VH-VL binders against NAD kinase (nadK). Designs and how they scored, part 127

Target 1, 268 residues: NAD kinase (nadK), of Syntrophomonas wolfei subsp. wolfei (q0aze0)
Amino acid sequence: MKIILVNNRFKENTEKKAQEIAGQLSALNVEVIIDNGLDEPYAGTVDFIMVLGGDGTMLRAARRYGQRAIPVLGVNMGTVGFLSNIEINELAEYLPLILREEYSLEARMMLEVAVFQQQSLLTRVFCLNELLLRSNSPRMLSFALEISGQKLEPYRGDGLIVSTTTGSTAYSLSAGGPIADPQLDAFIVTPVASHIINKRPLVVSPEREISLHLLEEREAIIGIDGQIKMDFGAENRVLIKRAPHPLLMVNLKAKPFFTSIDRSLQRQ
Below, E stands for the ipSAE of ESMFold2; O stands for the ipSAE of OpenDDE; V2 stands for 0.75 times the mean of E and O plus 0.25 times the DockQ between their complexes.

## First folded at step 8 (VH-VL)

Design J4 (from D66 with light chain Y32W; framework fv_oberotatug; at its last look DockQ between E and O 0.78; V2 from the best seeds 0.00; counts 0 for: pae E 3.7 > 2)
Fold by OpenDDE, look of step 8:
Structure J4 (fold): chain C 268 residues (1-268), chain A 124 residues (1-124), chain B 107 residues (1-107)
Amino acid sequence: as target 1 above (268 residues)
Amino acid sequence: EVQLVESGGGLVKPGGSLRLSCAASGFTFSNAWMSWVRQAPGKGLEWVGRIKSKIDGGTTDYAAPVQGRFTISRDDSKNTLYLQMNSLKTEDTAVYYCTTHPRYSGSFLAFDIWGQGTLVTVSS
Amino acid sequence: DVQMTQSPSSLSASVGDRVTITCRASQSISRWLSWYQQRPGKAPNLLIYKASNLQSGVPSRFSGSGSGTDFTLTISTLQPEDFATYYCQQSYDKPWTFGQGTKVEIK
């Protein structure tokens, strides 16, 4: 068995724990690769991915390895989030079962984001939460949204979010998007500070495709999961579709999603 | 609301074959791991085998006494679990229970729900 | 295979009594231990999972404790409907194995 441990080099505690766990796994004749984000993703074949840290680390792991259809376990290290399944102090209890493949999987839809310059592909990225298009200045953007060939009325505002259901509790939520059951597959299209009052978020079938482009010569940016940034201009187009492979999240322990949401949204 | 109903039990001669069915309702069957557990008359419980959900590979595991003779399968479109029993022996005589392992609960590796059981008698 | 040994094999008790049943594993199974109740002529019911977690719908008079190799099921105040056979079961490794059972009878 070969396992990747994903941690954050900027979080010393996660790095130390990764080394410790690597030692334990090695003692059990498991090959271990540690990915702290410093280098390119490991290109070799692996059987299991263990993410040590919070949601940010999971998002990075998903972008780096999610397209490879490998089980991914989130191990929380004292942070608040939605993407970890067990706590670090529970790992010892579950490790034998993990090695015996006695776990269940939950498929989470990911986005395939393709950015073009005219007809040329600039980049293709898979992500777990969302794509953000936003202005790079204090001025509003004018941009076109097309869903499966249907052209909507032009959008005017600070930007737009296209999110998975997993990402519904991330930036989309802050922008006024709906909370979605992570067990559903859907796009959530949430306007960011729209010029039109009461511009409503859209829930879109994962079978559809979403395209965006600017309607004026303005400077904008594309953001991916709040971690990747790229310039976006009038000559660019973005195409969003369901990724061909979902992220396979390991489910070892029940997570009461709605109870946690209810608690988090409680007004002070 | 969750229910499992076994059927197909009966009398069979040694060396014979029998196919048991388990109809599931009240939960998402396709997401659940399923097991068979048997109980000989006046005896304790014995795990027979397990089948995982399709997303988890749909793989099966069996207890040593039935390995090579019994086959567990499932039809998710019919919410039905099966146990094909071949080369039956007298020691296979038992009440056979189907059980479910809920996917998104803390009891995912426990036998959460049981059917009423179906009696299989292997006798000359 | 992991062997599960229950103690006692049978016991007599009265309504209102505190009842304790023990289960020992041949090797450490961490907390991967469940308890079941089987009433006469009925299918088993899950009482406790992962050593100490009470299954939904099970009365609070039932409790489980232990880790590693030694586990305990406790009925704080025995009720008439609690006269049954109880089984422990490990899910640490396949084959999943049961204890031999403990029959709780009326004194």
Scores: ipSAE 0.879, ipTM 0.938, lowest interface PAE 0.5, mean pLDDT 94
Fold by ESMFold2, look of step 8:
Structure J4 (fold): chain C 268 residues (1-268), chain A 124 residues (1-124), chain B 107 residues (1-107)
Amino acid sequence: as target 1 above (268 residues)
Amino acid sequence: EVQLVESGGGLVKPGGSLRLSCAASGFTFSNAWMSWVRQAPGKGLEWVGRIKSKIDGGTTDYAAPVQGRFTISRDDSKNTLYLQMNSLKTEDTAVYYCTTHPRYSGSFLAFDIWGQGTLVTVSS
Amino acid sequence: DVQMTQSPSSLSASVGDRVTITCRASQSISRWLSWYQQRPGKAPNLLIYKASNLQSGVPSRFSGSGSGTDFTLTISTLQPEDFATYYCQQSYDKPWTFGQGTKVEIK
């Protein structure tokens, strides 16, 4: 069996803990690859991904590995978030189940984000939480939103968030979007400081295609999961679709979403 | 309400075949791991086999006495679990229970919901 | 295979008595042990999962304890409806195996 351990090198004790866990797994004849974010994603075949850290580390793992249909387990090493399943001090209890594949999976929708300059594809990125379009200056943006080719009235404001339901508790929430059940598949489109009267968040079928472009020359940024930034200008367009594969999140113990909302948000 | 209803039991001769069905309602069947457990008359409980949900791989596992003779399958569109029993022996005589495992809770390795069972009698 | 041995195989007790049933595994199974109640002519009913967690709807007079190889089911104040056979079951390693059962009779 081959496992990737994903950690964040710059968090205290996560590097040391990753080495300790790798040693324990190696003693059980498990091949371990450590992904601390510094190198390219491991390209070979693996059976399981263990994320040691909080929601940010899980977001990186999802972008790197989420389209490969590999089970991903979130192991909390500090503050409880929305994407961890077990605590680090519980890992020894659950390790036999992991090694024997005695666990269940929950599918989480991801976004496929394609950024163009004119007709040319510049990049394609997958994300778990959201795409943010925002101004790169104090000036507001004027931009167009199209949903499956249907143009909405122009937006004016600081920007726009297109999130998954998983991302509904992240930036989208802070911008006034609804909390969504992560078991639903949907886009949540949340304006950021809109100056257009009556622009409201939209909940959109995951089968739609969402397109964004600027209506006037402004410098803007596309943000991905709050971790990747790309310059965005009047010659750019972004296309957003449901990603081909969901993230397959491992569940070893119950984590009821609705009864835990206040605790998770308080600690976030 | 959550319910499991087994059917298809009866009398069959050694070497024969029988197919059991388990109709499920009141829960999301497609997410569930399902098992068959049997109990010979006056005897204890014996796990027969398990099938995982499709999202969890859809794989099956069997107890040694039935390996190669019994096949567990599921039809998620009909909320139905099946047990195909071939090359039956008198030792297979038992009440057969359909059971669930919760998808992801501490009890998912337990048998939390049981049907009332269906009797299979294998005799000449 | 993991062998599960229950003690006693049967017992008689009066209403109000404290009843203790033990279960030993032939190897460590951590806490992956469940307890079931089966009344005559009925399907088994899950009482306790993961050694000590009470299943929803089960009266609080039932409790479980133990880890590793030794486990205990306790009925703190036996009631007339507790006449049944009780089984332990390990879910650590396949085949998942049951103890031979403990029949509890009310005097």
Scores: ipSAE 0.358, ipTM 0.720, lowest interface PAE 3.7, mean pLDDT 89
ESMFold2 (binder alone), look of step 8: mean pLDDT 91; pTM 0.939

Design J5 (from D66 with light chain K94R; framework fv_oberotatug; at its last look DockQ between E and O 0.58; V2 from the best seeds 0.00; counts 0 for: pae E 3.0 > 2)
Fold by ESMFold2, look of step 8:
Structure J5 (fold): chain C 268 residues (1-268), chain A 124 residues (1-124), chain B 107 residues (1-107)
Amino acid sequence: as target 1 above (268 residues)
Amino acid sequence: EVQLVESGGGLVKPGGSLRLSCAASGFTFSNAWMSWVRQAPGKGLEWVGRIKSKIDGGTTDYAAPVQGRFTISRDDSKNTLYLQMNSLKTEDTAVYYCTTHPRYSGSFLAFDIWGQGTLVTVSS
Amino acid sequence: DVQMTQSPSSLSASVGDRVTITCRASQSISRYLSWYQQRPGKAPNLLIYKASNLQSGVPSRFSGSGSGTDFTLTISTLQPEDFATYYCQQSYDRPWTFGQGTKVEIK
């Protein structure tokens, strides 16, 4: 059996713990690859991914590995977020279930984000929480939103968030979007500081395709999961759709979403 | 109310076949991992096999004495678990129970819901 | 295969007695141990999971303890409805196996 341990090398001493766990697993004849973010993602076949850290480390793991249909377990090393399942001090007790593949999976929708310059594909990225389009200057943006070819009235404001239901508790929430049940597949489209009165958040079928482009020349950026940024201008267009594969999250313990909302938000 | 109801037991000769059914109600059957457990008359309990939910891979596992002879299947649209029993032997005589454990493994795979059982008798 | 051995195989006790039943695994099973009650002519029902966690709806007179290889089920104040056979079961490694049972007879 081959496992990837994902940590953030520069955050909260997770590197030492990753080495300790790798040693324990190797003693059980488990092959371990450590992904601390410095190297390219491991390209070979693996059976399981263990994420050591908080929601941010899970977001990186999802972007790197989420389209590969590999089970991913979030292991909390501090404060519990929305994406961890067990605590680090529980890991030893749960290892028999992990090694024998006696665990349940929960699918979490991901976004596929394709950015174009003119008609040429510039980049394609996958994300778990959200795409943010926002102004990169004091001036507001004027931009068009199309949903499966249906053109909405133009937007004007600081930007727009297109999130998954998993991302509904992240930036989308701060911008006034609803909290959504992560068991649902949907897009949540949340304006950021809109100056057009009737622009309310939208909940959109995951079967739709969402397109964004600027209507005026402005300096803007596209943000991905709050961790990746790229310039976005009048020559660009972004197409957003449901990714081909969901993130397969391992659930060893039941973590009821609704009873945990206040605690999880307070800890983040 | 949560219920599991087995049916299809009866008398069969060695080498014969029999199909057991387990009708489920009162819970989301499609999320459940299901097992068959048997009990020979006057004896203890013996795990026969397990089928996972389709979302968790739908895979089956069997105890060695029944491997290759018994097949577990499920029909989520009918909330029904099946046990196809082929090449029956006299040592297969038992009450057969269907049972569940939670979709998540946090109870460490305990069997939390049991049916009433159905008797299978294999004799000449 | 992990073998589960219960002791005693049978016992007699009076209403109100404290009853203990032990279960030994042939190798360490951590806390992957559950206890079941089976009344005569009835299906088993879950009493205890994870060695010590009481299943919902089970009276508080039942308790479980242990880890590794040695486990105990305790009935603090035996009631007439507790006349039954009790089974331990390991879920650490397949095949999942049961103890041979302990029959509790009320005198």
Scores: ipSAE 0.458, ipTM 0.759, lowest interface PAE 3.0, mean pLDDT 90
Fold by OpenDDE, look of step 8:
Structure J5 (fold): chain C 268 residues (1-268), chain A 124 residues (1-124), chain B 107 residues (1-107)
Amino acid sequence: as target 1 above (268 residues)
Amino acid sequence: EVQLVESGGGLVKPGGSLRLSCAASGFTFSNAWMSWVRQAPGKGLEWVGRIKSKIDGGTTDYAAPVQGRFTISRDDSKNTLYLQMNSLKTEDTAVYYCTTHPRYSGSFLAFDIWGQGTLVTVSS
Amino acid sequence: DVQMTQSPSSLSASVGDRVTITCRASQSISRYLSWYQQRPGKAPNLLIYKASNLQSGVPSRFSGSGSGTDFTLTISTLQPEDFATYYCQQSYDRPWTFGQGTKVEIK
């Protein structure tokens, strides 16, 4: 068995714990790769990914490895979030089940985000939570939204979020989007401070494609999961689709999503 | 209502074969791990084997006494679990129960839903 | 294989009694132990999972405790419908194994 431990290099406690766990796993004849985000993603084949930290670390892990259809376990290390399954102090108890592959998986839809310069692809990224288009100035944006070739009325506002159901409890929620069942596959399109006050979020089928481009010469920003930032201008276009593979989240411990929403959100 | 209904049990001679079926209803069958558990007359419970869900690999595991003779399979389109029993022995005589594991957690690995069982009698 | 040994094999009790059944594993199984109740002529029913978690719909008079190798099932106040055979089962390692059972009979 080969396992990647994903931690946060900026959190010393996660680094130390990663080393400790690596030692324990090595003693059990498990090959371990530690990914603290400093280097490029490990390119070799692996059987399991263990994420040590919070939601941010999970999002990074998902972007780096989610397309590879590898089981990913979130291990919470003192943070509050929606993407961890067990606590660090529970790992010892569940480790035998991990090694014996006695766990179930939950498929979480990811986004495929492609950014173009005219017809040229600039970048393609897979992400678990959302794409954000926002103004890079105090002025509102004017942008076009197309859904499966259907051109909607132009949007005016600070920006727009296209989120997965997983991401519904992230920035989309803060922008007034609905809380979605993580077991549901859908796009959530949430306006950010729309010029039209009553502009409502859209719940869109994962079978559809979403396209965005600016309608005026303005400077904007594309954000991915709140961690990746890139400039976006009038000559750019973004295409959003369901990723071809979902993130396979390990389910070792039952987690009551709906009953724990308030608690989780209060601490964010 | 969640329900498991076994069928296919009966009398068979040693060396014979029998195929059991388990019809599932009231839950998302395709997401469930399924097991067979048997109970000889007047005896205790014995795990026979398990099949995982497709998303979890769909792999099977068996108890040593039935390894190589029994095969567990599933048809998710029919919500049906199967137990193919070959080279049957007298000691295979038992009530065979179809069971499922907790649907939304893999850590407990308990049998939370049981059918009423089907009797298999192996006798000359 | 992990062997599960229950004690006692049988016991007699009266309605209202406190009943305790023990289960011992041949090796540590952490908390991966479940308890089942089987009434005569019926399929088993899950009572407790992962040593101490009460299954939904099971009366609160049932409780489980223990970790490692020693586990207990307790019925705080025995009811008429509780006369049955009880089994422990480990899910720590395959093959999954059951205890031999404890028959709770009416005194």
Scores: ipSAE 0.846, ipTM 0.913, lowest interface PAE 0.6, mean pLDDT 94
ESMFold2 (binder alone), look of step 8: mean pLDDT 90; pTM 0.924

Design J6 (from D66 with heavy chain S107K, light chain Q55E; framework fv_oberotatug; at its last look DockQ between E and O 0.49; V2 from the best seeds 0.00; counts 0 for: pae E 3.1 > 2)
Fold by ESMFold2, look of step 8:
Structure J6 (fold): chain C 268 residues (1-268), chain A 124 residues (1-124), chain B 107 residues (1-107)
Amino acid sequence: as target 1 above (268 residues)
Amino acid sequence: EVQLVESGGGLVKPGGSLRLSCAASGFTFSNAWMSWVRQAPGKGLEWVGRIKSKIDGGTTDYAAPVQGRFTISRDDSKNTLYLQMNSLKTEDTAVYYCTTHPRYSGKFLAFDIWGQGTLVTVSS
Amino acid sequence: DVQMTQSPSSLSASVGDRVTITCRASQSISRYLSWYQQRPGKAPNLLIYKASNLESGVPSRFSGSGSGTDFTLTISTLQPEDFATYYCQQSYDKPWTFGQGTKVEIK
């Protein structure tokens, strides 16, 4: 069996702990690849991904590996977020279940984001939480939203968030979007500081495709999961679809989403 | 009230077939991992096989003595677990229990809910 | 396969006695051990999971301990309803296997 350990190299305790866990796994004849973010994503065949850290580390793992249909376990190392399942001090006792694949999986929808300049594809990226379009200047944006070719009336404001249900508790929430059950597949489209009062958050079928472009020259940014930023201007458009594969999250312990909402948000 | 009720047991000649049913109530059957465990008269307990929930892949595992002869299936719309037993042998004579695991493995795969059992007798 | 051996195979005890049953695995099973009670003519019921965790609704006179290969079930103050057969079971490696049972009889 081959496992990727994903950690955050900018937190010294996670790097040390990753090495300790790798040693324990190697003693059990488990091949271990450590992904601390320095190298390109591991391209070889793996059976399992273990994320040591908080929601941010899970977001990076999802972008790197989420389309490969590999089970991903979130292991909390301090502050409980929305994406961890077990605590680091419980890992040893759950390890036999992991090695024997005696766990359940929860599918979480991801976004496929394609950014174009004019007619040319610039990049394609996958994300777990959201795409953010926002102004990069004091001026608000004027932009067009199309849903499956249906042009909505123009938007004016600071920007727009297109989120998964998993991302509903991230930046979408701060912008006034609803908290959504992560078991649902949907887009949540949340305006950011809209100048137009009747532009309300939309909940959209995952089968739709969403397109955004600016209606006038402005400096804007596309943000992905709060971790990737791209300049975005009047020559650009972005197309958003449901990703071909969901993130497969491992459940070893029950993590009741609704009874934990207040605690998880308070600790962010 | 959580309940598992087995049925379909009886007398069968060696080489014959029998289909057991287990009716579930009082919990969300479609989320449950389900097992069959048997107990020969006056003997101990023996795991027969397991089926995972459909959401977890619906996969089955079997103990070696029954592999290829027994088939576990489920009908989530009827909250019913099945055991199809083919090519029965005298050593298959036992009380057959259906039982559950929590969908999440927090009890380390312990069998937490049990039916009352149904007797299968294989003899000539 | 992981083989589970219980000791003793049977014992006689009086109400109020402290009863100890041991279970040995043929290889390390960590804490992947559960204990079941089976009263005569009845289905088994879960007493202990994860070697030491008491199942909901089980009286506190039952306790479990151990890890690795050696495990113990203890009944601190035997009650009339506790005369039954007790089974340990490993869930570490398939096939999941049970001990041969320990019959606790009234003296």
Scores: ipSAE 0.460, ipTM 0.765, lowest interface PAE 3.1, mean pLDDT 90
Fold by OpenDDE, look of step 8:
Structure J6 (fold): chain C 268 residues (1-268), chain A 124 residues (1-124), chain B 107 residues (1-107)
Amino acid sequence: as target 1 above (268 residues)
Amino acid sequence: EVQLVESGGGLVKPGGSLRLSCAASGFTFSNAWMSWVRQAPGKGLEWVGRIKSKIDGGTTDYAAPVQGRFTISRDDSKNTLYLQMNSLKTEDTAVYYCTTHPRYSGKFLAFDIWGQGTLVTVSS
Amino acid sequence: DVQMTQSPSSLSASVGDRVTITCRASQSISRYLSWYQQRPGKAPNLLIYKASNLESGVPSRFSGSGSGTDFTLTISTLQPEDFATYYCQQSYDKPWTFGQGTKVEIK
């Protein structure tokens, strides 16, 4: 068995714990790769990914490895979030089940985000939470939203979020989007400070494609999961699709999403 | 109402074959791991084998006494679990129970739902 | 294989009695232990999972405790419907194994 431990290099405690766990796993004849985000993602085949930290670390792990259809376990290390399944102090208890593959998986839809310069692909990324288009100035943007070739009325506002259901409790929520059942596959399109007060968010089928482009010569930015930033201009287009593979989140411990959502949100 | 109903049991000669079925209702069958557990007359419980849900790989595991002779399968479209029993032996005589492990239940692989069982008798 | 040993194999008790059944694993199984009740002529029912968690719908007079190798099922006040055979079962490692059972009989 080969396992990737994903931690946060900026959190020393997660690094130390990763080393400790790596030692333990090695003693059990498990090959371990530690990914603290400093280097490129490990390119070799692996059987399991363990994420040590919080939601941010999970999002990074998802972007780096989510397309590879590898089970990913979130292990919380003292943070509040939605993406961890067990606590670090519970790992010892569940480790035997992990090694014996006695766990369930939860498929979480990811976004495939492609950014173009005219007809040329600039970058393609997969992400678990959302794509954000926002103004790079105090002025509102004018941009076009197309859903499966259907052109909506031009949007005016600070920006737009295209989120997965997983991401519904992230920035989309702050922008007034609905809370979605993470067991659903759907796009959530949430306006950010639209010129139209109470502009309604859209819940869109994962079978559709979403396209965005600016309608004026303005500077904007694309944000992905709040961690990746890139410039976006009038010559750029962004295409958003359902990723071909979902993130396979390991479910070792039952977590009641709806009964705990208020508590989780209150703690943030 | 959650329910499991076994069928297909009966009398069979040693070396014979039999196919058991388990019809599930009242829950999302495709989300459940399923097991067979048997109980010889007047004896205790014995795990026979397990099949995972499709999303979890749909793989099967068997107890050593039935390995190579029994096959567990499932048809999620019919909410039905199967146990194909080949090369039956007298010691396979038992009531066979269908059991479930619902996903996200937090029950840690316990058998939370049981059918009423179907009797398989292997005798000359 | 993990061997599960229950004690006693049988016991006689009266309605209202406190009943204790123990289960010992041949090796540590952490808390991956479940308890089942089987009434005569019926299928087993889950009582306790993960050593101490009460299954939904099970009366609170049932409780489970233990970790590692030694586990206990307790019926605080035995009721008429509690006369049955009880089994422990480990889910720590395959093959999943049961104890031999404890028959609770009416005194």
Scores: ipSAE 0.823, ipTM 0.907, lowest interface PAE 0.7, mean pLDDT 94
ESMFold2 (binder alone), look of step 8: mean pLDDT 91; pTM 0.939

